# Miniprotein binders against a2bj90: the designs that were tried, part 162

Target 1, 235 residues: a2bj90
Amino acid sequence: MSRSARRKTSALNTVLRVVEVFASIQGEGPFTGTYSVFVRLAGCNLRCPFCDTRYAWSLEAGKPLGVEELVEEIARYEPSLVVITGGEPLLQRHPLNSLVEGLESLGLRVQLETNGILPAPARDEQLWRVYHVVSPKDVPVRVPGAKLHPSWVDYARATGRAWFKFLVANEQHVREVAEYVAKLGIPRSRVYIMPLTPEKLDMKELLELHSRIASLAVKWRLNFSPRLHLLVQLP
Below, E stands for the ipSAE of ESMFold2; O stands for the ipSAE of OpenDDE; V2 stands for 0.75 times the mean of E and O plus 0.25 times the DockQ between their complexes.

## First folded at step 20 (miniprotein)

Design QA3 (at its last look DockQ between E and O 0.68; V2 from the best seeds 0.78)
Fold by OpenDDE base, look of step 20:
Structure QA3 (fold): chain B 235 residues (1-235), chain A 84 residues (1-84)
Amino acid sequence: as target 1 above (235 residues)
Amino acid sequence: SPEDVIEEIDETLEKVWDLVAKALEAERRGNLEEAERYQREALELMRKAAELARRIGHEELEREIREYIELIERLIEIIRKQRK
């Protein structure tokens, strides 16, 4: 298709279903501690039993927002990072590329959170340029329908802009992650393990869990992701 | 067994997301007709998965699959709006 035909299709798909927009600290992954604006998109292709954002599962949970309006809203927060999250952001892939273009035009850094079921960005997508934290749901806790798309491994190798964040509860889970990433040829430097938090942990239990998983990260030579927002009681 | 049916549903869901992935790629290429075809095929598989869940009496799983049906129906509606 000509550049002109791509422009006409881009003009038609400039609306996102958005659950919420808020400012906080990125609590997870390689950007932990960064002042961020979170854009939580509606709709998810999974029903993880441990999901803390179940209200975002339906597309109807989001309101329609224009990309231009959303860029302006985000810019008002003067963020150090824009985090695109939700259910699964890549379900809204086309208008999401338009959003990324708008944000990058303002010099804003963008990080995507994804479950990795849908394919990685192609070289001609705006999404190719952003950072990605992929959270597979096939290992170690298998969620029905979850399978990491192989293109994420290729994208990580080609760009160096992807990390893989795995939810773990014990040493057996950490072993399974280590074996899985070795099999896929994912460098350990790109792997994070994060505490799988059951619902209703108190702060003492949460700290103990973080301590155990962090110790396992050191033992297994993996990066550790906290759930910093839970520890400091931010959204 | 009910466990075998749950495994069949899991495999069906994997196929559905592969079809959704193909639809999104077709949409990216501007082939909205192909995109709609893949989404409709995904929708049919999801309807089969819902029926399987119903047959084993797994009400929660059936509910979740019905929510996925609604998701795919919305994705089809988005594609149809772009074709007009």
Scores: ipSAE 0.732, ipTM 0.887, lowest interface PAE 0.6, mean pLDDT 93
Fold by ESMFold2, look of step 20:
Structure QA3 (fold): chain B 235 residues (1-235), chain A 84 residues (1-84)
Amino acid sequence: as target 1 above (235 residues)
Amino acid sequence: SPEDVIEEIDETLEKVWDLVAKALEAERRGNLEEAERYQREALELMRKAAELARRIGHEELEREIREYIELIERLIEIIRKQRK
């Protein structure tokens, strides 16, 4: 391609459909407590019954934003972590790799949140060097169409940059998660169980649920993830 | 039975997302003709899933599948704009 044709093609591929950009604390998983900028991408390939971000399901929920402009906006927050989430961010894979490239060129640490249906990064992707928190939706209760792509376990072994997070409400769910991760060969050190908050809970109820699931995590020798942002009332 | 059809729909959805994954990889490598071909194949399967859901009267699942149809149609539009 000529330089002018390449520039036109690149400009069309430098746009992401973004629902929201905001600063907060990463409240879940291995980076809990980190000052973060969240980038919520539009579009999702699941309709989970317990999704708390249904407003990001449609691609039309997102505004088209240029990657270079987005990188500049994110950098102004001086984040310790950039969390790319959604919907399902991997549906916008090509421009997402461009965003990651821009963020990493500024030395910004990046974490991706994904339901794991689409494959893990290839070695030649910018996403290869990003941290990933994978939330499979085929256990404890299967969501139609959900299937963890097997490449995520391979990726976790090869890189050490993936963790697996599961929403649970009770010990039966924890047992099912434990059986699932054992079957797939996912080490316990890479597994988080997190409270499933099915409705608006007051603070007392929320703390009691956290205590119950944390106790189960200890009992089953799994990592515990809070929903910290809910406990401290941040977005 | 309705349970057998729901399982067929579930398996079809898995195949759709596998095809979408292939399309996204083709797009990343610049093979836009192949990317569009995979997405159109995914769209055809998704339409089959919608018909199956309609036939058993599963309104909620049919609605979800129609939203996936719209998603794939938009993904195709994005590829077509890149090909131009």
Scores: ipSAE 0.883, ipTM 0.952, lowest interface PAE 0.5, mean pLDDT 91
ESMFold2 (binder alone), look of step 20: mean pLDDT 86; pTM 0.849

Design QA4 (at its last look DockQ between E and O 0.79; V2 from the best seeds 0.81)
Fold by ESMFold2, look of step 20:
Structure QA4 (fold): chain B 235 residues (1-235), chain A 84 residues (1-84)
Amino acid sequence: as target 1 above (235 residues)
Amino acid sequence: SPEDVIEEIDETLEKVWDLVAKALEAERRGNLKEAERYQREALELMRKAAELARRIGHEELEREIREYIELIERLIEIIREQRK
């Protein structure tokens, strides 16, 4: 087969292991408030104690779906943004690139959520043109096995299409994040701090936590990310 | 000490994910034999991490590592299915 035919043939019947597809509002990061379709991929290379999507950890939690079928399903929602999340989506790298190709062919805007352990996109990947929100898990509290791959900082500088988001509970955490990003050379404009919500909170407690972390974001001159979907009780 | 063993496990996990990253890149490039080789190397290291966790009696960490073993085994199956 020619290179062109092999690529097209390899994309046909390519499958992803998908836990769920649903419409909601992107509640976190630079695209907060956007009407989105979420595609949750199965499998994760971390076991974060604060994970709110533990049901996606096993690759077996996902149903195999063909990429073309998935593109059609996503398109029917008429999303303003397609958010690919998981577990860790980059574990399914090859078929994920095929999905991105299909979504881009329809003019759909795509954002990936990743823990950043696996490398940033190469220039010849369809993922190269996608927006990325990278959530390192080695600060402020280190998760075993977590280490941000250095290519993400290089990618962010080269493309402007990556942002870094950190869960924090207090000012000491914010200080640790500030030291970490300074050491890695991540500019403040690409850094978000977001409230760590590890247990059930009533609405008053949730708002109070948001207020505290937002005030810290202003004090430390960092961007603030809400967990908007929790505030408005959407999935 | 148990803390030194936990640190060794953490470092081993980092190496495993580096190998998985190499396997995924090889797979993307169509180098399926190389992809499988990296995943099998990752699997061997992960098995060593599981043994370390078992020896210090850290049940939760051992369970998590065994879940990673299952993940890598499934990634190998996916590579082998592409080779058919």
Scores: ipSAE 0.875, ipTM 0.947, lowest interface PAE 0.5, mean pLDDT 91
Fold by OpenDDE base, look of step 20:
Structure QA4 (fold): chain B 235 residues (1-235), chain A 84 residues (1-84)
Amino acid sequence: as target 1 above (235 residues)
Amino acid sequence: SPEDVIEEIDETLEKVWDLVAKALEAERRGNLKEAERYQREALELMRKAAELARRIGHEELEREIREYIELIERLIEIIREQRK
């Protein structure tokens, strides 16, 4: 491909559909407690019945933003981490690689949240360098169309930059997760269980649920992810 | 059975996401024609899934699949814009 063809493809693949950009504390996974800028991308390849961000499911829920402008916006917050989330960020994979390149050029750390349906990054992608929290929806919650792509297990082994976060409501779910990760050869040290929160829990119910799931994490020798943002009433 | 049809829809959705993945990889390689081909194949499978959901009277599932159709149509538009 000529330098001119690369420049034309580079210029057109610099727009993301973005729902929102905001600063908060990372409430979930291995980076819990980190001051973060969240970039919520539009469009999702799932319709999880327990999704708290249903407004991000359509690509039309996002506005088009240039990657350069978005990098500048993120940098103004002076984040300790940039969290790329949304519906499913990897639906915008090409401009997302450009975003990651821009953020890394500023020395910013990046973490991706993904449902793991789409393949893990290839070695030649900018996404290869970032941290990934994969939240499978095939186990135990079995969302239709959800299947963990096998390349995520390979990526985790090759890089050490992936963790797997599973939504659980009870001990049966925790057992299913333990069996699933054992079968796939995912190290337990890379596995998080997180409370599956129904809509409209009060704070007392939320705390009780966290307590039960945390106790199960200890019993089953798995890491525990809170939903810290819900507990401290942050976005 | 309706349950068998739901399983068929689930398997169809898995195939769709594999095609979307292939389209995204083709796009990354600059092969926009191939990317559009994979997305069109994904769209056809999604239309079949919507028809299956309709036949069993699963209105909620049909609605969700229609939203996926819209998603893939928009992904095709993005590819077409890049080809101009």
Scores: ipSAE 0.771, ipTM 0.907, lowest interface PAE 0.6, mean pLDDT 93
ESMFold2 (binder alone), look of step 20: mean pLDDT 87; pTM 0.852

Design QA5 (at its last look DockQ between E and O 0.70; V2 from the best seeds 0.74)
Fold by ESMFold2, look of step 20:
Formats: C-alpha cells, sequence, structure tokens
Structure QA5 (fold): chain B 235 residues (1-235), chain A 84 residues (1-84)
C-alpha cells in the first residue's frame, strides 16, 4: 500500500513536456562537434528577441512523454552526448532529474543548456553530475527578467562542470561581457563568446562574422564558440 | 516615467522567477502544497507586472508577460493534478 502510493506519485512526476527529439552535432560550446541527441523541453521563462527556438516557448508546445519511454528512445540513437535544451529545461526540474537518472544509469553523457535564471543543481540532485552550458541573458543586451542566479558561479567552481556562453555581435558587446564576468568572478577559462547571427545570413557573411568574433575572443582572452551547425547546415 | 516602470517590471520578474525556483524545489522535495503556494504567489506578482506594462502602453512587454502568466497557470495545473 505504501509502495503503491510512492509509485503513483513517482509516475506522475516522471512525465516531461517535450517539443522534439533529434540527432545532430552539438554546434556550440565546449562539446562542439560531438554526435548528440537533442531533447528540447517546452516552456521558457524568457522572451529573448534573438531566440531561434521560439516554437518551444509555450509549455503547450510539448507533448507529455514518460521518462522511461524517452530514455529508451534516446538510447536507440547511440549518442555520444545527450543535450537537454529547450525553452528553459529547469522549469521541469523534478522529472528532468528523473530523466538524467535514467540516462546516467545507461552510461550516457549528459549536457544541459540553460539561461541560468533558476538555481544551479544541489548536491543531492541527479543534475549535479551532468555538464551545464549557461547562457546568461542580462548581458550584453538585457532581456527583461533575466538575472543569472549566483549559485551557478559557485557550482562552476565546486564542480568544474559549468561554462558560460554569451552571444555577441561586436567589440562593445565583448567589453560588456568581459566586465560582467569579471564582476561576478567567473574565470575566463569558463567563458565562451559566440556570434549573434542574423536570421538569413548567407554563408560568406556567416564566415566573416565567425572570423570577427573569433579574433575578438583572442584579443580579449576568452574562449570562442562557433555556431558549427549553421556552418555545416545541420539542425 | 516609463523607464522607471520598465525597471520595476524587470525587478518584479526577477522576484517571480525566484518564487518559481522555490516552487520547483518544494516540488522536488515532494511538498506539493508549498509548491502550489509559491507558484500562486508568483502568479500574483506576474499579474502586477502585466498591469504595469499595460499602464505604460508597452504592448510587446505586456504580451510577453501574459505568456508568462500562461506558463505559471499551467505549472499550477500540473501541481494540482499531482495532488489529486
Amino acid sequence: as target 1 above (235 residues)
Amino acid sequence: SPEDVIEEIDETLEKVWDLVAKALEADRRGNLKEAERYQREALELMRKAAELARRIGHEELEREIREYIELIERLIEIIRKQRK
């Protein structure tokens, strides 16, 4: 009887609202180039003007999927990395921890993409052990309501499993990012700057922008992230 | 001024997401009553933010805040289904 109640509660907490699951290459950040399965969760706590996944903003954009079924689907791709993204995946925190548990039980490597408004994982969360790429939206252009939760810096120091990624279009943006990370005490080794790409940029313009931002990364002693999937025309 | 109201909206949104964070922690701990309480408090603040945006005529921001209201309402519905 008591086990039945726990199972019932666990089953209700093991459903995720999922927009899409697909295989591709991780195109950004420290795992660039890795064969990955992407799990896009529905719902977002920001409305970024430069978001390229606006279709995931509404929680209703996702269909309910059981965590166990989702783990089995992901495993069939034989991924080198599972990238959990969205919207903002941490809005579905509890069932997300269940998904991570299932994936890690199969030895699958997991990375989460987050805007960092909600807190970093606690030590007793399954999410504590996965990699995180945190994209704060309070710099260089502030998005209303954006504020990096301070726990992410503490988490990065304690675990070495978080990196911070910023979209930039020019040197003024890079200066603002540099000032921001210095103020927060984020080491340069954990910081990536990445090109802010216009919607319909042709390949020549895309390469030129990559070159400009990469040069700025060297000048400012920051890591550079490409948008590799755009360069190689993958989803 | 409109700029002062926009800053107040920004600060209110930050408070909302802090309350949502508390709700998510309560949910993770199995405390669904507290999870719902935090989300309803977040919803109340978000409605205040929507009224501020309407007061200054900022249509885009008001629309975005209404989408956040929908998000929180759906999160509350999910919690209530778990409680039933």
Scores: ipSAE 0.885, ipTM 0.951, lowest interface PAE 0.5, mean pLDDT 91
Fold by OpenDDE base, look of step 20:
Parts: sequence; C-alpha cells; structure tokens
Structure QA5 (fold): chain B 235 residues (1-235), chain A 84 residues (1-84)
Amino acid sequence: as target 1 above (235 residues)
Amino acid sequence: SPEDVIEEIDETLEKVWDLVAKALEADRRGNLKEAERYQREALELMRKAAELARRIGHEELEREIREYIELIERLIEIIRKQRK
C-alpha cells in the first residue's frame, strides 16, 4: 500500500478492546527476563482447557481504548519491550497494525504472542516488522479448531522474526513436537518447549516440572522456555 | 459416533477460522462487501457446528461454539462502527 493508503486505513481503525495493561518481566520464550509492558487484548478463537487467562476470552472483557491513548500509556512505563498478548491479538488485526505503527514511531520494540491460527503478517502490514512468538495448539495437545497456518513457517524463513513455542508435559509430547517441526521444516533453533502447567501447582511441583522439561529440551536439542513469572511470583 | 461428530466440528471450526482470516484481509483491503460475505459464511458454519454439538449432548462444546458466534458477530459490529 502507498503511504496515503496506509494513512486512510490508520484513521479508520483506532480502537482496541483491551483487558489490561501492566508492566512485568517477560517470563516466556526468546525474550525471557526482559522488562516489558504487556497489552492483553480481549477475545480468543480458542478455549484451551489449560488457559491461565480465561477472563480474556470474551471481547466484552476488554474496554475500548484509542490507539493514541494506548501508545501514550505504554510509553510512560519506559519498556524494553512491548508484548502484545491476550486471547488472540490477531482478531483485532487492523487496529493492531495502527498500534504497532505508533509504538515503532517511538522506537519501542514489539513482540506479538499468537496461537498461529490466523495468517502471518503480509509484507505491507506494520505487523511484518515485529517479533512473533507463535504457540501452536494443534501439537502436542490438540485444541478443537487449532491448526497452525502454513504462512507462519514462510514468515519465519523470510524474516527470522518468528519462534514457535509448544506446551509439553512429558517426553512423548516432546517427541511429537520434534516430529512436527521436522515435517514442517521449522529449524530446531526456532523451537521452544515450555511446561504445560495444570491449574494449582504448588511451587515444588512447578520447579520439578520445569526441571523435567528442561532436561528433555537438552536431550532433544530444543530450546527451553520457562514460566519465569510463575517462578518469581510476578504478573 | 459422537467421536466422529466431534471431529466434524473440529474440521468445521478450522474452516471458520480460515473464513474469519479472509474477512479480516478483505476488510484490510477496504472490500466491505467481501468481508461481510466471509463473515456470513463463517457464522453459518458456526451455527452448524453448534447444532452438531447439541445433537451429541456436548453442552460444553455447544457453549464454546455459541461464544465463538458472539465473538464473530461482535467483531463485525466493531469493524462497522469504526468505519462510520
């Protein structure tokens, strides 16, 4: 799109449904340990039984916020990274592109968290420029309606700005992930395995689970994602 | 079997999300008529999926699919309001 066409589209898509905005440490994926502002968008196209943010599933759980106002709010935290998460952020794809444009204009780095069901960004979208952590829900634990859109593999190859994070509970899950990424031609260096945490684990159980999954990551030559925020008791 | 019906629902949901993706892309391109067509098709498939869930007595799955219908309808409403 021309600069003129981008300006006309940005003026029409200026409102996001936002559940919460907060500062914390990124606990997961390639940016673990980064001081981040989290923008949790409302609405999800999945109902994962293991979801820790079920309150974000409905669009009605979010408040309408202007993109400009949201950029100003985020900037006040002086974040090292802006993490856009929620239910599924790409359901609000159009105003989300406007948000990314605003954040990038301030020199802020942006990471998107997505379930990978909706297509990867096109080259003419602002979202093309940001980092993406894709969390497929078709492997190893199948969620109904979850299928990784193939464009994410192409996007990862073209840009080097995507990683794939899989929830695993045991070695069988890790094997299934290894086979799946091999079949799709996803480089192992772009694959993270993360503990699938059931509700209500105590700290001892949580640490033991992390230890087991980390050991499997080494054995299977995959990257490990902690749930660092849970381990350090941050949001 | 109920299992076969659940598989049919899963496949239907995959098609719905493809249609939602096409609707969002059409909207991004400013083609409202095409976006609305894909949204209608998505809603029709979701209604079919909800009926399948009802027939097998899977109340939880029926509820989830109804919530997806509401999600898609609300997304359409939001897009329409932002363009007025």
Scores: ipSAE 0.621, ipTM 0.855, lowest interface PAE 0.7, mean pLDDT 91
ESMFold2 (binder alone), look of step 20: mean pLDDT 79; pTM 0.732

Design QA6 (at its last look DockQ between E and O 0.79; V2 from the best seeds 0.00; counts 0 for: pae O 2.1 > 1.5)
Fold by ESMFold2, look of step 20:
Structure QA6 (fold): chain B 235 residues (1-235), chain A 84 residues (1-84)
Amino acid sequence: as target 1 above (235 residues)
Amino acid sequence: SPEDVIEEIDETLEKVWDLVAKALEAERRGNLKEAERYQREALELMRKAAELARRIGHEELEREIREYIELIERLIEVIRKQRK
């Protein structure tokens, strides 16, 4: 491979469009409470009405960052977990696999957040060994174009590295989620229900919603996810 | 009816993302000609979805779909640069 050809391929393979990198606490799902570095990738294949990160929807919202430099930046935070989120991070699949390779070489634990429309990792992908929190947007409130790719259920069974998280506002939503996951064969132990928060709630309202959804989780024998970062006012 | 058209748009979007998934897999495997073919097929379907949204006057959905068109156009650009 010529020097110029290698440079072109390396730039494409090693560059991600990144909106932001920041340290915080993972506030949702099975790793709630973990000191984390968040890497928000640009671009999304959905326009969810309840999205709280609309600034990441456009691919142009991200600046190009080299994967090696990004790995070094992340490592300086000394994270207990690296959370790759977005938009929809799987839109940048190839360079994302390069990032995962770099993070794993440093022994860093990685979690991906995805809407599950694009397929689960193949066995030969670096993403195969990453933890995944999959948030389908086709239940209980369907977003146009949303459909969970069936490979995520197969991946969860094969690896134990995927969990499914659903935004719910009430018991009707929980019933729909329960029926959906039963139909797909997703075990309850892999399912989280999480409060669907309107854009502006005061702390009292937020706590009341958390209490209501947590009670429903117990009633329906599902896991509960808080939105801890909202409760403690972290990004 | 507008409801039938909205459902058709929804089904079309699902097909688009399936094609994008195939393009991303082809790209990962180094099959850049196939990756571009899938993305251009996705782009054609997305343009049809945009026209459907425009025809029924659904401004918000049309705007969202045109943002998806921009996304796919950028993905094609990346593939084309790799193929040179």
Scores: ipSAE 0.853, ipTM 0.937, lowest interface PAE 0.6, mean pLDDT 91
Fold by OpenDDE base, look of step 20:
Structure QA6 (fold): chain B 235 residues (1-235), chain A 84 residues (1-84)
Amino acid sequence: as target 1 above (235 residues)
Amino acid sequence: SPEDVIEEIDETLEKVWDLVAKALEAERRGNLKEAERYQREALELMRKAAELARRIGHEELEREIREYIELIERLIEVIRKQRK
């Protein structure tokens, strides 16, 4: 490869398609309540009918941002956590590894949100070192084309840095999750159930749904993830 | 049945994501030629899935799959620009 080809490959490997960067409270999963900067990446490999971020599905919805510039932008917020989310962040895996390297060099903690369709990080990737919340879409909601890649179970066992967050609407969904994680050998301590929220719930309906799903979490001995940002009216 | 066709689409999409995963791994290793090959194979399967959705008259699903086609085409363009 010519020196020119290496320079061009380096430049393209350092650009992300980013929909938005904002500060808020992490509303979901094991880091609920943490002051976080959210980096929403563009492009998704699913079209979930319940998705609240449909505007992020296209790569064209994102602006090209350099990794260095993005690291500087994130650092200005002085976050307790950097949450990388989007459509599916792992579609931009190569520049994402560069982003993680930059953030970790500043001592920032990083958490990835992923649908788990693409393979877990390899040991030689910067992504291996970060926290992952995997949200499977094959169980119980059965989104077309969704299948949890088996490497996530192996990654969770090897590192202890992965959790699995499942969307549930009723007790049947919770049962299906319990059976699924048992079959895969995922420890219950790493499993979260979260309310599947239809569009346009009012606050009363949202609270009632949270209460119902939380009670099911206790009954089934699973962790509960709120939609805290919706309850406190934050982004 | 329409249900059988939907299942075939789902199986096709699983194969697509496996190919996309292989493409991303090839790209990580610096094998851009192989990455482009896998993405092109994924694109062909996505086009097949869109045609299946069209045949059963599932317009919404066809639209969604077409959005995936656009995504993969953009990924191919990114890889192609890196190879030049």
Scores: ipSAE 0.256, ipTM 0.684, lowest interface PAE 2.1, mean pLDDT 91
ESMFold2 (binder alone), look of step 20: mean pLDDT 86; pTM 0.842

Design QA7 (at its last look DockQ between E and O 0.55; V2 from the best seeds 0.00; counts 0 for: pae O 6.7 > 1.5)
Fold by OpenDDE base, look of step 20:
Structure QA7 (fold): chain B 235 residues (1-235), chain A 84 residues (1-84)
Amino acid sequence: as target 1 above (235 residues)
Amino acid sequence: SPEDVIEEIDETLEKVWDLVAKSLQAERRGNLKEAERYQREALELMRKAAELARRIGHEELEREIREYIELIERLIEIIRKQRK
């Protein structure tokens, strides 16, 4: 391989398609309440009917950004956490590993949001070191083409750096989650249930839904994830 | 039935994700030829899924699958450029 070919391969591994970068509070999962910079990557392998970020489904919805430039942009916010989200971040796995390396070199903590369809990080990836919130779409919501990759269960056991966040609307969904995680051998302490929010709920309906799902979390001995950003009207 | 076709699409998409996973594993091993092969197999399955969606008149699903076809085609091009 010529020096020119290596430089071109290097360049392709250092550019991300990014929809948006913004600072907010992490509203979901184990890091709820954390001042965070969100990096929303473009492209998704699912088409969830309940997705609130449908504009991120196409790769063309993102602009190309260099990893170095993106690290500098993120660092300016002085975040307590960097949240990599989007459509599906792991579709851009190679430049994402480079991004994580850059962020960790600055001492920044990183959390990935993923649908869990693609394989978990391998030990030789920079992604192995970060926190992961896996949001399966096969249970209970059964999104077409969604299947949790088995390697996420192994990764969770090996590292303790993964949590599983399930969207639920009722007690039947919570039961299905409980059975599913038991079958897979996922510890209940690593399981979050979160309200499945239809489009166009008002604040009263949203609060009532949160109350019902939180009560079910207690009953079923599962962790509860709010949609805190929706409750406090942040991005 | 249209429902049977949707189920076939879902099964096809599951196979696509398995192939994408295998492609990523091949890339990690430095086997770019194998990585490209798996992505090409995934592309053909996604084209089949798009055609199935078209046949049942599910325009939205067809569009969504076609957007993913474009993504896979770009990934193949990236891998191919890395092999040269």
Scores: ipSAE 0.018, ipTM 0.355, lowest interface PAE 6.7, mean pLDDT 88
Fold by ESMFold2, look of step 20:
Structure QA7 (fold): chain B 235 residues (1-235), chain A 84 residues (1-84)
Amino acid sequence: as target 1 above (235 residues)
Amino acid sequence: SPEDVIEEIDETLEKVWDLVAKSLQAERRGNLKEAERYQREALELMRKAAELARRIGHEELEREIREYIELIERLIEIIRKQRK
């Protein structure tokens, strides 16, 4: 491939549609409490009724940013963790691999948040080496089109770098999650249950829901994920 | 019945994302011809979904589907350049 043709191909792989970049605390999952920079990518292949980031659903919500410039912007925050989220980041898989390459070249730790519909990373992808929090949306409340790709379980077993996080509102939901993960062979040490938070929940209701779901996590011997950023009112 | 059409659109989109997943896997195995074929099948289904949304007058859904048409067209172009 000539240098000119390589540049043209790189341009197709070097632009991401980005909704926002901001520093905050990772509020969910295994890295809860970590000083993080969030990169929210535009576009989602689902329209979950309980989504709290509806503004990222459309690809038009994002502005095109060059990967190299984005890496430089992220690095200036000096994050302990870079969280790639969205919408669904894997819709922009090719330039996302380029972003991960740039971040890893600087020694930055990367976590991806995904609904798991598109396949887990292949061994030759840069995404293979990052951490993944996979939030299937086909259990307990089934969202149309939300089938988890089976490669995520294989990836989790092969790498130890994937965890599975489920939104639950009550014990029946937790029972359904337990059945689902048992059927797929996902160890409970890799499973988080997290409160399904409706819109317009006040702080008292939010705390009560957290307490209820945390108690269920203990009862069912599953990991509990808060939505810490909501509790402390950070983005 | 708009509800029946919306359900058909949802089912069509499920097939689209399965095809995109198959395309990504074919690309990883080096079978770029198959990777492109899967994306073109996904594009055809996505265009049908856009027409369904247009027929029921759901302008926001149609616009969103057409955004994904553009995404798939970009994926096809990437695969074509890799094949040459």
Scores: ipSAE 0.185, ipTM 0.613, lowest interface PAE 4.8, mean pLDDT 86
ESMFold2 (binder alone), look of step 20: mean pLDDT 86; pTM 0.843

